# Designs tried in a protein design chat: VH-VL binders against Tricalbin-3 (TCB3). Part 23

Target 1, 208 residues: Tricalbin-3 (TCB3), of Saccharomyces cerevisiae (q03640r272to479)
Amino acid sequence: RVESTTWLNSFLSKFWVIYMPVLSQQVKDNVNPQLAGVAPGYGIDALAIDEFTLGSKAPTIKGIKSYTKTGKNTVEMDWSFAFTPSDVSDMTATEAREKINPKISLGVTLGKSFVSKTMPILVEDINVAGKMRIKVEFGKAFPNIKIVSLQLLEPPLIDFALKPIGGDTLGLDVMSFLPGLKSFVKNIINSNIGPMLFPPNHLDINVE
Short names: E, the ipSAE of ESMFold2; O, the ipSAE of OpenDDE; V2, 0.75 times the mean of E and O plus 0.25 times the DockQ between their complexes.

## First folded at step 13 (VH-VL; framework fv_iratumumab)

Design v2 (from t5 with heavy chain G31W Y53H N58Y; at its last look DockQ between E and O 0.02; V2 from the best seeds 0.00; counts 0 for: pae E 20.0 > 2, off the site)
Fold by OpenDDE, look of step 13:
Structure v2 (fold): chain C 208 residues (1-208), chain A 121 residues (1-121), chain B 107 residues (1-107)
Amino acid sequence: as target 1 above (208 residues)
Amino acid sequence: QVQLQQWGAGLLKPSETLSLTCAVYGGSFRWYYWSWIRQPPGKGLEWIGSIDHSGNTYYNPSLKSRVTISVDTSKNQFSLKLNSVTAADTAVYYCARGSPDWYGYYYMDVWGQGSLVTVSS
Amino acid sequence: DIQMTQSPTSLSASVGDRVTITCRASQGISSYLTWYQQKPEKAPKSLIYAASSLQSGVPSRFSGSGSGTDFTLTISSLQPEDFATYYCQQYNSYPITFGQGTRLEIK
């Protein structure tokens, strides 16, 4: 069954504003240790996440497929979602003005001989789409939700652009390695999300 | 609504140890930093140090050798110890909660009422 | 250490005035700046965080702007309860540092 998404998007928007700061910190704390000591190549000696926020605009649920033949006290749904933070078409002028934009800054350390320099690369024009299975197990205690299980049904489509912010590149052609860096970043994302959300794995959130 | 309540001795002699405690009501230690700031009479604010819920500490280099901040999650409290106090340590001491901003960096959004600590002979 | 310099150190204004306070960092701090209001014998109160985000419960007449090294706090229409000392604070890097404060007095 196809369900309305209006109420859910409203809820998600409110939740997103509260959760995003926590997510920001978690991403940096989890990813930077993985990046430590890893050279992506292309003359890059080191990579780190300096800043990470996805902003105040929540992902949009585009569609919901609910399953009726679920276990007792359980609900299962498939959500189609899109994250398009640059899209303000569904926002009022005031909302658009007050919107916090995504900001992801990568610290890229370039080396040449005995000299190294770190330069920032911004991640821009983020667009994400995917399908997620949501399983809710209801309990007896308030708020009567015991476990929420999340799983990606397929690898999400992730698109973004990389923008170097000026500076001395030590003679390296930054533009030439951006495609490789982009792929590297995508791999890092998938390597972190996969174990958590890709089948057969799932993330269980205990609400009790 | 989250509130911070702090207490400790207000009058010390030189070389003694300052000891203050801050209790958190209406909230959790999780996802927050917990900080101590002081303000000498008629002067500005000075950050002393911070601790996260995992016990990682960050100290002002100017005070690092004398400062210890600790957390007791079972009591929802965190404490400040400042050794070998002098007259220069006379100030109102504040505890504060550090909350993550959009970028995951922590700013101080909730403050205690302050504790005047006077160091005199 | 990152030094925070506020301007002016003090200013006098009247109710209804537009007031602007500036804060400059000795080095880039991105948007990791908080503005505080402090009244006599009270703890500082956060007004603006992340340079431009209004703290919950703070009147909309307060606004913050800037990034990098230069920041501004603006009170669009000064109210009687706004007379206080204001501080900027960077939380980009340790040690955390504050501006010297700006005392806003009634003219």
Scores: ipSAE 0.223, ipTM 0.735, lowest interface PAE 1.5, mean pLDDT 90
Fold by ESMFold2, look of step 13:
Structure v2 (fold): chain C 208 residues (1-208), chain A 121 residues (1-121), chain B 107 residues (1-107)
Amino acid sequence: as target 1 above (208 residues)
Amino acid sequence: QVQLQQWGAGLLKPSETLSLTCAVYGGSFRWYYWSWIRQPPGKGLEWIGSIDHSGNTYYNPSLKSRVTISVDTSKNQFSLKLNSVTAADTAVYYCARGSPDWYGYYYMDVWGQGSLVTVSS
Amino acid sequence: DIQMTQSPTSLSASVGDRVTITCRASQGISSYLTWYQQKPEKAPKSLIYAASSLQSGVPSRFSGSGSGTDFTLTISSLQPEDFATYYCQQYNSYPITFGQGTRLEIK
């Protein structure tokens, strides 16, 4: 059933090119106001997303489960997916060269006495895995798609690395606060995606 | 240390437009909800509206048809316009910095000095 | 709109008294409540945020408690500079709304 998954992943790749910039901007616009005035601790006075793009490599569908619902004009599927936007091992050399890479940069502001400095920390080696429920409602004439509904079945497995890049640490041991910062970032992610995608919440996309 | 300083016309006739400006000194303009609150003489406080760093505005529904809040990020200033004023709009007007919590909900942690605006009868 | 109702509207007390002011929301606001102090001819000053968290520079004699719909501001030992009007404000839902105020007067 590789061919079936390959077709779906090909369509997802096309959809991702269109949606990724919108999603990337929505994340930055929705999360950055939430970070204002919040100190994660560990000597950090402020945190901001300076750059956020998920790149052109789409999430990959690893498995599907289809089932029929009572409604005649709906299909419902559960997708197992993975998102590894930096991994090129499953791409051709041409695809890898033309890839827009993910870029997520956090501005971490450190304060000491009367001096404050902002240091960039990159979010790298992103690895996300999860299960998503997809409901498709068709319009008047099949197969005209009217609404696509998205819902995560459970909190996704999320892993990444934090890489400090240059900047003045004001003498703080930057490596000592990274575990706390990583936990803080994971909590932000879950507190934002829960109201959107965790049951009973869902995201509807009107394609008409 | 963050400070807010506000200015604008203090005496208006009915149907004129109230216009106030607030300048932000000594702090980040980013991440906050820059807000206007008013207080009629001897009365309580009423939130007028706010603007965030991306330019999104949030207005009290009771006033939203008459209110415009704008920002000039190059000057670290934000402004209030209230159209078609009446005597009921007589109040002290405050600009304030809305400090968000984790979820983007906010309270006013820094206030301007206040501007008395009087609308004649 | 969430209505915020303060009690009492006015209160007389002496220096050294323990003072309690309450604020009731018309529906649940979790802990999204701030207390302000306002002196005559001055802008309000934030005292307590998140129902119970003391704002920087505020004396420890001020404390806040409560969640949901019922909230309390307490001054453990009233000082001469504490005579003012106190407002609560919810920030759980738009529009942001304030209580009507509690005027704390010298006895």
Scores: ipSAE 0.000, ipTM 0.412, lowest interface PAE 20.0, mean pLDDT 80
ESMFold2 (binder alone), look of step 13: mean pLDDT 92; pTM 0.941

Design v3 (from t5 with heavy chain G104D; at its last look DockQ between E and O 0.04; V2 from the best seeds 0.00; counts 0 for: pae E 18.4 > 2, off the site)
Fold by ESMFold2, look of step 13:
Structure v3 (fold): chain C 208 residues (1-208), chain A 121 residues (1-121), chain B 107 residues (1-107)
Amino acid sequence: as target 1 above (208 residues)
Amino acid sequence: QVQLQQWGAGLLKPSETLSLTCAVYGGSFRGYYWSWIRQPPGKGLEWIGSIDYSGNTNYNPSLKSRVTISVDTSKNQFSLKLNSVTAADTAVYYCARGSPDWYDYYYMDVWGQGSLVTVSS
Amino acid sequence: DIQMTQSPTSLSASVGDRVTITCRASQGISSYLTWYQQKPEKAPKSLIYAASSLQSGVPSRFSGSGSGTDFTLTISSLQPEDFATYYCQQYNSYPITFGQGTRLEIK
């Protein structure tokens, strides 16, 4: 919706510039230890995140459904959102000019017999879409916010492309293992967000 | 952010040895290739050579007989020596950070400020 | 040695124009090509590596395409800060070689 989503998207865009670097570092700090000792197969011995920035283009709220009667001191909304950090088709020329592009690079360690080599693979063309429920609970004195609850209503669409950038493949056909690597990366993403956000789970943020 | 600072003598006579040093700040010295590139006045770029942390070098064949690139890992520095210079060696010389050393490929993402070296006639 | 030939050698354009610069390799180089921007008396700045991958901090108006022998740098809507000389560079094989440069000037 143009009017109500416009101000929220403007706010989110400003907040995203501040939060994106923190989130990017947290992803590397949390995910790389999880990747230690986990191999996707197909001659891949190790996987790590070498570079991770989501860029300056924030997720976009595409629509809001509000619930007028949700209970005592609560407001509940469902947000449809999209995150396409590389796409400029919905940006003005000025916004596209000033955009900081995403960069996500995976270090893929290949082994063959006793020889190993690490090769970078880019994650490009990120496309995430989903629906999130936002519940705001107010405290004793309205409009003081007490708790904000977040939940994904359904598993989100998560899609991306993997692009090798050279390096010694030790004779492996790089294209043959990319589908398996993509599936492995999707599983890592889901294993991190599912316990927090997939139904019946939700994330509560106490702001009081 | 990674920054490269370079220095060395800017005026040379023919037959002297050009000597430049590049220091790396604000980032890791290990794990990358380090390169020297030059640009004669009003002309394009010429790759001179590259070196990794272990001291392995690759040189442009056109300069190989006169060029030595070295590293000092205790100071996070690498250097260029070019022997027997002539007026044709007059150029701006750049140091640059190359790709991570787990590649065998060379592209330069961070560059030094440049040093003008003039060889008198 | 792999020779890199850029076209055109110079180009005049106005702010807001779409600009296309080409680079041709004398042999196949897969996608192992980098584009640089250089302003007068400054060091080159890497824009694009692997033919099409934007470096961190590079505006999205820059894009690269191509593989094999023919490569293109495109600026979708030219800005005042984009007037510079552009170089392509192959890294498929030694020695590393650059194109002769394309100077992009104000019309």
Scores: ipSAE 0.000, ipTM 0.464, lowest interface PAE 18.4, mean pLDDT 81
Fold by OpenDDE, look of step 13:
Structure v3 (fold): chain C 208 residues (1-208), chain A 121 residues (1-121), chain B 107 residues (1-107)
Amino acid sequence: as target 1 above (208 residues)
Amino acid sequence: QVQLQQWGAGLLKPSETLSLTCAVYGGSFRGYYWSWIRQPPGKGLEWIGSIDYSGNTNYNPSLKSRVTISVDTSKNQFSLKLNSVTAADTAVYYCARGSPDWYDYYYMDVWGQGSLVTVSS
Amino acid sequence: DIQMTQSPTSLSASVGDRVTITCRASQGISSYLTWYQQKPEKAPKSLIYAASSLQSGVPSRFSGSGSGTDFTLTISSLQPEDFATYYCQQYNSYPITFGQGTRLEIK
């Protein structure tokens, strides 16, 4: 059955603000060690995440398909979602004003001869779309939600822009590196999300 | 390092066609926007138009009817033609490399040496 | 067309001075703004793109700020080689347009 998404989006918006700091820290803690010692190429010697927040605007659930023939204490749903933090068309003026924008800063180390320099690159214009399977396990204690299980049904569509914010590039053409860097970043994202959320894997959140 | 070198006729009579060519050296021609800009003596800068590797063009509406920008990918060159020139077209003309064509920010970071074109009777 | 208006048109300053040049767009251009420096009989040189991103090789004394319609180029401590004409340029929409320029002269 196709369900209304209005109430869910309202809930998700509130949850998103609370959860974002946790997500930010987790991303830094998990991804930076993976990036250590890895060079994406194109004259880039090192990459790190300096700052990571997706901001206050939550993803939007565009559609819900519910499955009722699951176990006595389990509900399964497929959610179509989009994350477009730069889009304020669906926000009031007040909401738009109070919105916290995503801030993702990459530290890119460039080398030339025996000298290296680290410069920041911002990730902007983030757009994500995908489909997730949500499994809710009900418990006995209020609010009777024990576990929420998340799984991506397919690789999400991810788009973003990279913006160098200046610095000494040691004479290197940073712009020529950006396409490769973008691909590298996407690969890192997929390599981390895949084991966590791609079938047959899933992320279980204990709500109890 | 990327360098642009431009050439073409510098002296024209009214109603003639301005023709300039810009060659790209030391870098990739593909994947960037390429632009023409002009500057009348003692005045500011005016964007004429741009072209990408695939030949997609954007022109300043003020000049669109008279301007043609083309690309020769086999030579890593792009050219400007301006028809029916008048004294008002007297200026230093610059070719420039824009941002990558996949990038939202379009700025010109590499410039040719400029070509003075004088239109006089 | 988006009109770009710079202020001032001309400015006299001394070496070591803090200099500020402003650029106003007739409509919102987000951060799609570039600052150029042009010296006599030379092609313009890009200094700052995306309103605040310093171009490679440009001294750190140059900085850019702003978004939407109002933008600022700042030189924290003017050097002798900084005397030139400066232009802002928007690339939010076609046609690409430039400010009228600001001539920075020695006082």
Scores: ipSAE 0.000, ipTM 0.530, lowest interface PAE 13.4, mean pLDDT 87
ESMFold2 (binder alone), look of step 13: mean pLDDT 91; pTM 0.927

Design v4 (from t5 with heavy chain N56L N58Y, light chain N92H; at its last look DockQ between E and O 0.01; V2 from the best seeds 0.00; counts 0 for: pae E 15.3 > 2, off the site)
Fold by ESMFold2, look of step 13:
Structure v4 (fold): chain C 208 residues (1-208), chain A 121 residues (1-121), chain B 107 residues (1-107)
Amino acid sequence: as target 1 above (208 residues)
Amino acid sequence: QVQLQQWGAGLLKPSETLSLTCAVYGGSFRGYYWSWIRQPPGKGLEWIGSIDYSGLTYYNPSLKSRVTISVDTSKNQFSLKLNSVTAADTAVYYCARGSPDWYGYYYMDVWGQGSLVTVSS
Amino acid sequence: DIQMTQSPTSLSASVGDRVTITCRASQGISSYLTWYQQKPEKAPKSLIYAASSLQSGVPSRFSGSGSGTDFTLTISSLQPEDFATYYCQQYHSYPITFGQGTRLEIK
């Protein structure tokens, strides 16, 4: 069976405004050290995140399926979700004007020894869709929530565009290495998110 | 730059226990599937099993009754024990990092140098 | 278990040739397939993951394609360092399984 998503999307929208700045800073704080001293290849000598904000538009829960055959203190749900932070097609003109837009800028260093330059590449048109399993474990006194467990059910759709800004590539065709850069960026995402959520792993949030 | 270094006894007699250890340097231990793969001389690759940071193990059913994989998270090490070895267990044994992919379980993106284990007749 | 079958088992080719190696899964694995290169006396090296995504530092002459049950590794212009044994591996379901290997030799 499918459940209404109105209450959860309202909660998520309000939660996201508060959490998004924290998440954005955590991404920069955790990922940039991982990138230090790494040469991605494809004509790229170094990579860093210069700007990172996911914007004020929250992910949307598209559907919920609840499982009635659960353990004594547990409820399981599957959520279908989408995250399109740049899309304003479902917003009023006022909501679109008040929206904090996503901004993700990568500093990409090209060349070495003779001449090198760091140029910005923007990550745009982010589109994420997937299915997540949510398990809620209650404490002794119902309805006290003890633990919320999260796991991705299947590989999510993750797509985005890379847009180079600036023209000095030291004779390298920046467009020729964008597919490799996109693959490297997806690998970084996987190495940070997969260990928490990709099977057999799951993320437990203790709310007690 | 993640590196795997492995060690253990290379010569065994039948019925002994194979024991190998792999140490992980230059990277995170959490969030990966620390795996053992073997390759008999002149033959292909066989996945033995994997262990995650939490200690959950995943074994090839063909070896499950004889294999134990364990982890020491304080040292960033994981180990393989294979009981009751026979000459058929002669192989190069590799430790490897199983990197999760959003599209499936995982693939081995970093490998140890390999350890030849020979089981005498 | 998902059986992975590679074809051919061995192949002779010359520098500059276009080489194609295939891998067939006994049941659908979507795109959860990785290609490895192994040179004599060395550990395998990951070339391609997710059927078609090139690993960092791998030359662009390597490419992968396919989904479902049929997958292909292509080397567009063979170089001397490409003579090796190639393995596919599925990561769709436990147990993780490898193809039997394809040995690419100098003609």
Scores: ipSAE 0.000, ipTM 0.428, lowest interface PAE 15.3, mean pLDDT 80
Fold by OpenDDE, look of step 13:
Structure v4 (fold): chain C 208 residues (1-208), chain A 121 residues (1-121), chain B 107 residues (1-107)
Amino acid sequence: as target 1 above (208 residues)
Amino acid sequence: QVQLQQWGAGLLKPSETLSLTCAVYGGSFRGYYWSWIRQPPGKGLEWIGSIDYSGLTYYNPSLKSRVTISVDTSKNQFSLKLNSVTAADTAVYYCARGSPDWYGYYYMDVWGQGSLVTVSS
Amino acid sequence: DIQMTQSPTSLSASVGDRVTITCRASQGISSYLTWYQQKPEKAPKSLIYAASSLQSGVPSRFSGSGSGTDFTLTISSLQPEDFATYYCQQYHSYPITFGQGTRLEIK
């Protein structure tokens, strides 16, 4: 059955702002070690995340499908979500004014001979959509929710743009390999999300 | 009671495609995962892949490039295809039903009778 | 991948004995562990799921315990029909993985 999403989006919006700083640090802490020693190619020797925030606008839950007669003391739902931080059509004027935009900065190290230089590349125009399975385990203690389990049902649709900001490219045409870099970044994202969130993999949040 | 009955070709040559089907009797697909597991002679068990009640598939990375699992809800059947078989694919293949535990994660509670597939030149 | 390691690989025991088989996961799997019994030329049969829940129809002499990385299957009083190979299996994360098995033989 289809459920209303209004209350959930309201909650998510508030939660998002509070949680974002934590997420930002976690992403850097977990992803940068994985990027260390990995060369994307195209003359790129190294890639790192220098800055990461998804901003103040939360993802929007577009739809909820709930399942009955699932596990004992559990509820299972499928959520469709979209993350469109540049879209302010659903925001008040005040909210739009106070909105914090996403900021993701990549450090791209270019090498030529024995010389290397790191150049910042910004990630812009982020758009994400996906479907997530939510499993809730109920408990006896208030608020009677023990575990919330998150799982992606399919690879999310991820789109973004890359924008280099100045600097000497050591004679390399940065613009020419940005599509390759974009693909590499997407692959890195998927390679990290997959093992964590694709069934039967899941992220369990202990609420109790 | 729920029963799984499986069938398919048992003898293959290298490079051929393994094809097995599992039929479910006495139950429905909804609310369950459906899996394929194999066991080489005298060895342990290896998970091949699963399909959930929504039709989403999950494969063992070691076999992903060669495996396809599908479901036919109109027949209460699900199938396994394994391409480009070699001698290493010789095994007894089992279909199994995954049932939710207390937390909604799935363990395999019902198994098919197994199908011996031998790959030889 | 999560590696599942059983101990021992083989075990000899007599009818009436208390038997214990252990399974260790290379990382935490909470309670998402199943114990199977397999007899020759037969499909595995689930005994315990969620680490400690007895499968319907399984004798009460079988029990499971553990959480996180260390798990135990216990047969309180071994019966003649219990001689078989036992496997643990995690269903916490893909790929789903099994222990190498423990062969329980008659002494």
Scores: ipSAE 0.000, ipTM 0.520, lowest interface PAE 14.4, mean pLDDT 87
ESMFold2 (binder alone), look of step 13: mean pLDDT 92; pTM 0.941

Design v5 (from t5 with heavy chain N58Y Y107G, light chain N92Y; at its last look DockQ between E and O 0.62; V2 from the best seeds 0.00; counts 0 for: pae E 11.2 > 2)
Fold by ESMFold2, look of step 13:
Structure v5 (fold): chain C 208 residues (1-208), chain A 121 residues (1-121), chain B 107 residues (1-107)
Amino acid sequence: as target 1 above (208 residues)
Amino acid sequence: QVQLQQWGAGLLKPSETLSLTCAVYGGSFRGYYWSWIRQPPGKGLEWIGSIDYSGNTYYNPSLKSRVTISVDTSKNQFSLKLNSVTAADTAVYYCARGSPDWYGYYGMDVWGQGSLVTVSS
Amino acid sequence: DIQMTQSPTSLSASVGDRVTITCRASQGISSYLTWYQQKPEKAPKSLIYAASSLQSGVPSRFSGSGSGTDFTLTISSLQPEDFATYYCQQYYSYPITFGQGTRLEIK
C-alpha cells in the first residue's frame, strides 16, 4: 500500500540526490577493474562501463512490514521497493522536465585484423523490484542509530534492454551478441551484489 | 554434467590436521559457492564452511578457529583443512556446490562421493 | 544461529501412502529452505529449493510448501525408492544449518 510509505518516499527522494552520484561512481570504480583483462566472449574483445548514472528519480518504497517482538534496541522492517528511473508516468510535468535521466553506456570493443573499434551500447528501460530487510540497531543514546543492516529477502526482478547506438559494426550482426552480453551483465550484477545482499549475506552500515 | 570428486587421508591421530581436496569436472568453477559438509556416523549433517571463486570464506563459528578452506582456480579444486582433530571430528566429509543464480545461494545441488575420516586414539 | 527442527524424527509408511514431514525454523527464514534426500552410504540429493521449487529430475510426487518458520515436504504416493532420510536446510543467514533428519522406513 502506498499511503503507508509517502513520508519515507519523500525522505528517500531527497537523500537520493546526495547519494546517487557517489553510488554511480562507486559502480564504475569497482566494476571496471573487474572487466579489465577479461574477454567477455560472444565476439567481444573488451567491455567497459563508459557512463553510469542512475538518474535523479529515487527508488519507490511500495510497502513496509514492521516486526514486533524483536531485540531490545533493534527494529526490523521489510521494505517492498521498485526502481524505474526512466518512467515519468508518476511525475508532474515540472518534475519530468527537471529529471536527470539514467545513463548507462557500455563500451564494447570489436576487432578485425586491421580495424579495432569501440561501440557504445546503452542500458535502457531499467526496472527493478524487490523486498529488502532493514535492521536498525540503536546506540546508547536512543534514538541515535548505530548500525543499519540490509538484506534482499527474495530474488529481485531485474530487467533492462540493450540498445546499440551508431557506428560501423565491422560486418558483425550486432543483434547476434546481445543475448550473450545481457547474460554477462546479469552475471556481473550477481557476482557483485550477491556477496553483499543475498542470503545468507547482509550488508552492515555503521552510522556512528 | 557437473561432477565433484574428493580425496584425502582417511585415518588420523588426535592433534593432526585433516586435509581433503575436491575437484570439479564438467562445468564452470567460477560463479559458485564451494562447500564442505560433514556427517558423523549415524548422525545428521553439519555445514563446515564455504568459499567462492574470489577466495572469500564463510565458516561455521563452531569450527572457525580450526578450519581453513582454500581454492586453486588453476586446477578447479578447493580444499579443507581442519586443525587439531579429536575423535569428535570422525565423520564422512562431503564437498558440495552451492548454486548461485541471479538471486543468490539456495543450497547444495551437486555433492561429492564423501570421504570417511576417522580419528583414533 | 537458526535451529532447524524436523518432525517426526522417524516414521514408518507403506508404498502408496501420502507422507508429510515438517521442518520448523527457530526464526523466520522466508522461503530460504532446501530439502534433501539421503540414502544409506550415499551423499544427500537436493529435492526442493526455495521451499517449494522442484529440483531438475526429481519426481513430481515430491512437493514442498511453507514460508516463515513452518515448512512441509510431502510425498503424494510413496514409492519403494523413497525410503531414506530427509533433511531440511536453511540458507537465510550464516551459519548454514540443517535439521536433525527424518528417517522414513518401510512398514
Scores: ipSAE 0.000, ipTM 0.514, lowest interface PAE 11.2, mean pLDDT 80
Fold by OpenDDE, look of step 13:
Order: C-alpha cells, then structure tokens, then sequence
Structure v5 (fold): chain C 208 residues (1-208), chain A 121 residues (1-121), chain B 107 residues (1-107)
C-alpha cells in the first residue's frame, strides 16, 4: 500500500533541526577516533573532521510502501528518501532564505619529506538517495512503540564535491589527489553505515 | 593478496572447549566482517557467527549459548570458542572474510585453509 | 530463519554441457545471495555475489540470475575443473544460511 508522505516530512523537518546538533557531535566523536592513525594515501598522512553539520533541510521521504501482512505487533514499511540540501524548489522564499547550508570541513594533513601541513577541505553539493526498511515493534507500555528497526534495502547513492581552501600545499598538487580522497571518504562512510544498516544488519532504536 | 591462516586443537573430548584462531595477512580488519563456518564430514556448510572490526558479534541462534567470537586488532587475529562440545560438533571449521560489496557483507571472498576438529571419547 | 533449498541435489553432466542449478529461498531476500564452489578437501570459493555479480577472477562461463526467492547459477559450457559441489548462501538476514549443496559429477 502506498501512503502519503506529507505528514511524515512535516515531522522530519521539525525533528531534523532539533537533532542536528546532536548528530554533529556524535559524528565527530565517533568518526575521528576511527580516522586517527589511518593514512588515506595519495600523499595524505591524516584525515579528520573539523566541522560537521548537514544543515536545516531534512531528508525528504519520496514514497512509502507499507506491508500489512506482518506480525501481530509489528509494522513494516519501505521508505524511499532523498537528501538534497541545495535544492530549494520545494521551499518557500522565506524558508530558502533562512535555510542553513551543510558545513563539512575535513582536515587533511599533507606530508612532504619530514614536513607535514594540515589544510581544510570542504564537502559541498551533497546529494544522497536511498531506500530504507522501517520496522516498528509495538509494546504494551505507553507509548506502545518498543523498537524501531532501520535497514537499507540497496546501496545508497552518495554524491558530493571536495573543495580545498587555503594556500600552502607544500608544493603538492591538491587537485590530483582529490579523486582518491573522495573515494576514501566514500569508503569510510560505507564502512561505518554498512555494519549498522546493510543487510543482514539493522539498527534498532529502543523507544521504550 | 589477503590470506587467512588458522590454527587450534583438532582433537577434543566431550564437554571441552573448542578454541580456534585465524590470522589475517596482507590486509586490515577495517571494513570487513570476519566469520566462522563449519562443515561436518560429508555435509553442508553451517554459519557459526561473525564479528566486525569494532567487535560487534553476530551468532547463529543454534549455537549462541556456547559460542564466543573475539577479535584482536593489534595482532590482526580473530578467534572462536565453542563450549561444551559433543560429537555433533565434529567438523572442518573455516574462518572467512566477509567482503563489502555495497549490497552488504558476508560475501565471503577469502577463506582459511580449514581446521578439522574431532570430538571423541 | 530463511531456508535455502537447492535443486537438484546432484547431477551428472559432460564437458561442454550447459548446466543450471537453482536455489529457492523460503522468503524474499532481494539480491542478497552468493554462490560458492567447493572442491574436495578445499575451502569454498566465491563465484557470484549479489545474485548476479561475478567475483573477480571467476571465468565468464559462470553467471547468476534471479531476485526475491528464485535464483539460478548457470555454467554455459562445463569445463573439467568445474566438477565440484556448489552452494548458495543468503545474507539478507540473520542467521546466515546456506543451501544443502549441489554435487556436479562427470557423466
């Protein structure tokens, strides 16, 4: 059964703004330790996240398929979603003006001989799309939602651009290693979300 | 080229604990799942459990109460312990790497050489 | 648990033959299926992942198809080194499960 997404997107928009600061801190706290000691290659000695926010525009649920023939205390749905923070076509003029853009800054340490220098690289033009299975398990206690389970049904499409800022590159051609860095970043993302959301894995959120 | 080498005791008595270790050469634990699979003589394959590079474990429910899988990232090793073994646990045990392929993990692309474990009185 | 059922359990074929092995899942598993080849006293070797993606280094005569519940492994022209036991495996949900295997013997 195909369901309306209007109410859900309204809810997500409000929730997103509130939750974003928490997410930002969690990402930095969890990812930077993983990046520590890892050299991406291509002349890069180290990588870190200096700044992380996805902005004020929430992901959009494009479609919902619900399944009725599930367990007595469970609801299962498939959500198609897209995250396009640069797209303002679905926003009012006021909303567009007040929109907070994503800000992701990577600290890239470049090495040359015995000298290293850290330079910032911005992540821009973020576009994400995917399909996610949502399972809700109902409980006896108020509010009668026990567990929400999340799982990606297919590889998510993730696209972004990298933009170096700053001047001193130790004579290294920054542009030459950006494709490699982009691949590295994608791999880091996949290596983190895969264990949580890729089959057979799933992320369970205890609401009770 | 990534290779897995496994070792451990091959002969056990009932009620003893099976202990096997798998070492990874030529690669990293990061981004992969590491699994144990067993195969009784002349029979099919049975998944025992898996562990990721962060130490999260997943076990076959049929063996969960007796199985422990652990990882030592400093040594590039992961291990299997199976408690209270019986004759039914006699099998060739394999360690394997679950390859990330965008569709998920557990496309096991690298395998150890296998370890025959025999449980007999 | 998701049960994987292979058909046939065993078959005999000649070199050059086209061979098809089927695997059925007890429920929908999308494309989260891997095919393995196992030779005697050897570890299994991955052939196909994601139902239809050929593993690196595997000959092109091997192919996989299917989605949902029904899957097939095809060998377009059987070679002498292809006589072995083949297994399907789902990784859609825990626990990970395998088919019972298909033994491919020389006719």
Amino acid sequence: as target 1 above (208 residues)
Amino acid sequence: QVQLQQWGAGLLKPSETLSLTCAVYGGSFRGYYWSWIRQPPGKGLEWIGSIDYSGNTYYNPSLKSRVTISVDTSKNQFSLKLNSVTAADTAVYYCARGSPDWYGYYGMDVWGQGSLVTVSS
Amino acid sequence: DIQMTQSPTSLSASVGDRVTITCRASQGISSYLTWYQQKPEKAPKSLIYAASSLQSGVPSRFSGSGSGTDFTLTISSLQPEDFATYYCQQYYSYPITFGQGTRLEIK
Scores: ipSAE 0.035, ipTM 0.627, lowest interface PAE 4.0, mean pLDDT 88
ESMFold2 (binder alone), look of step 13: mean pLDDT 92; pTM 0.942

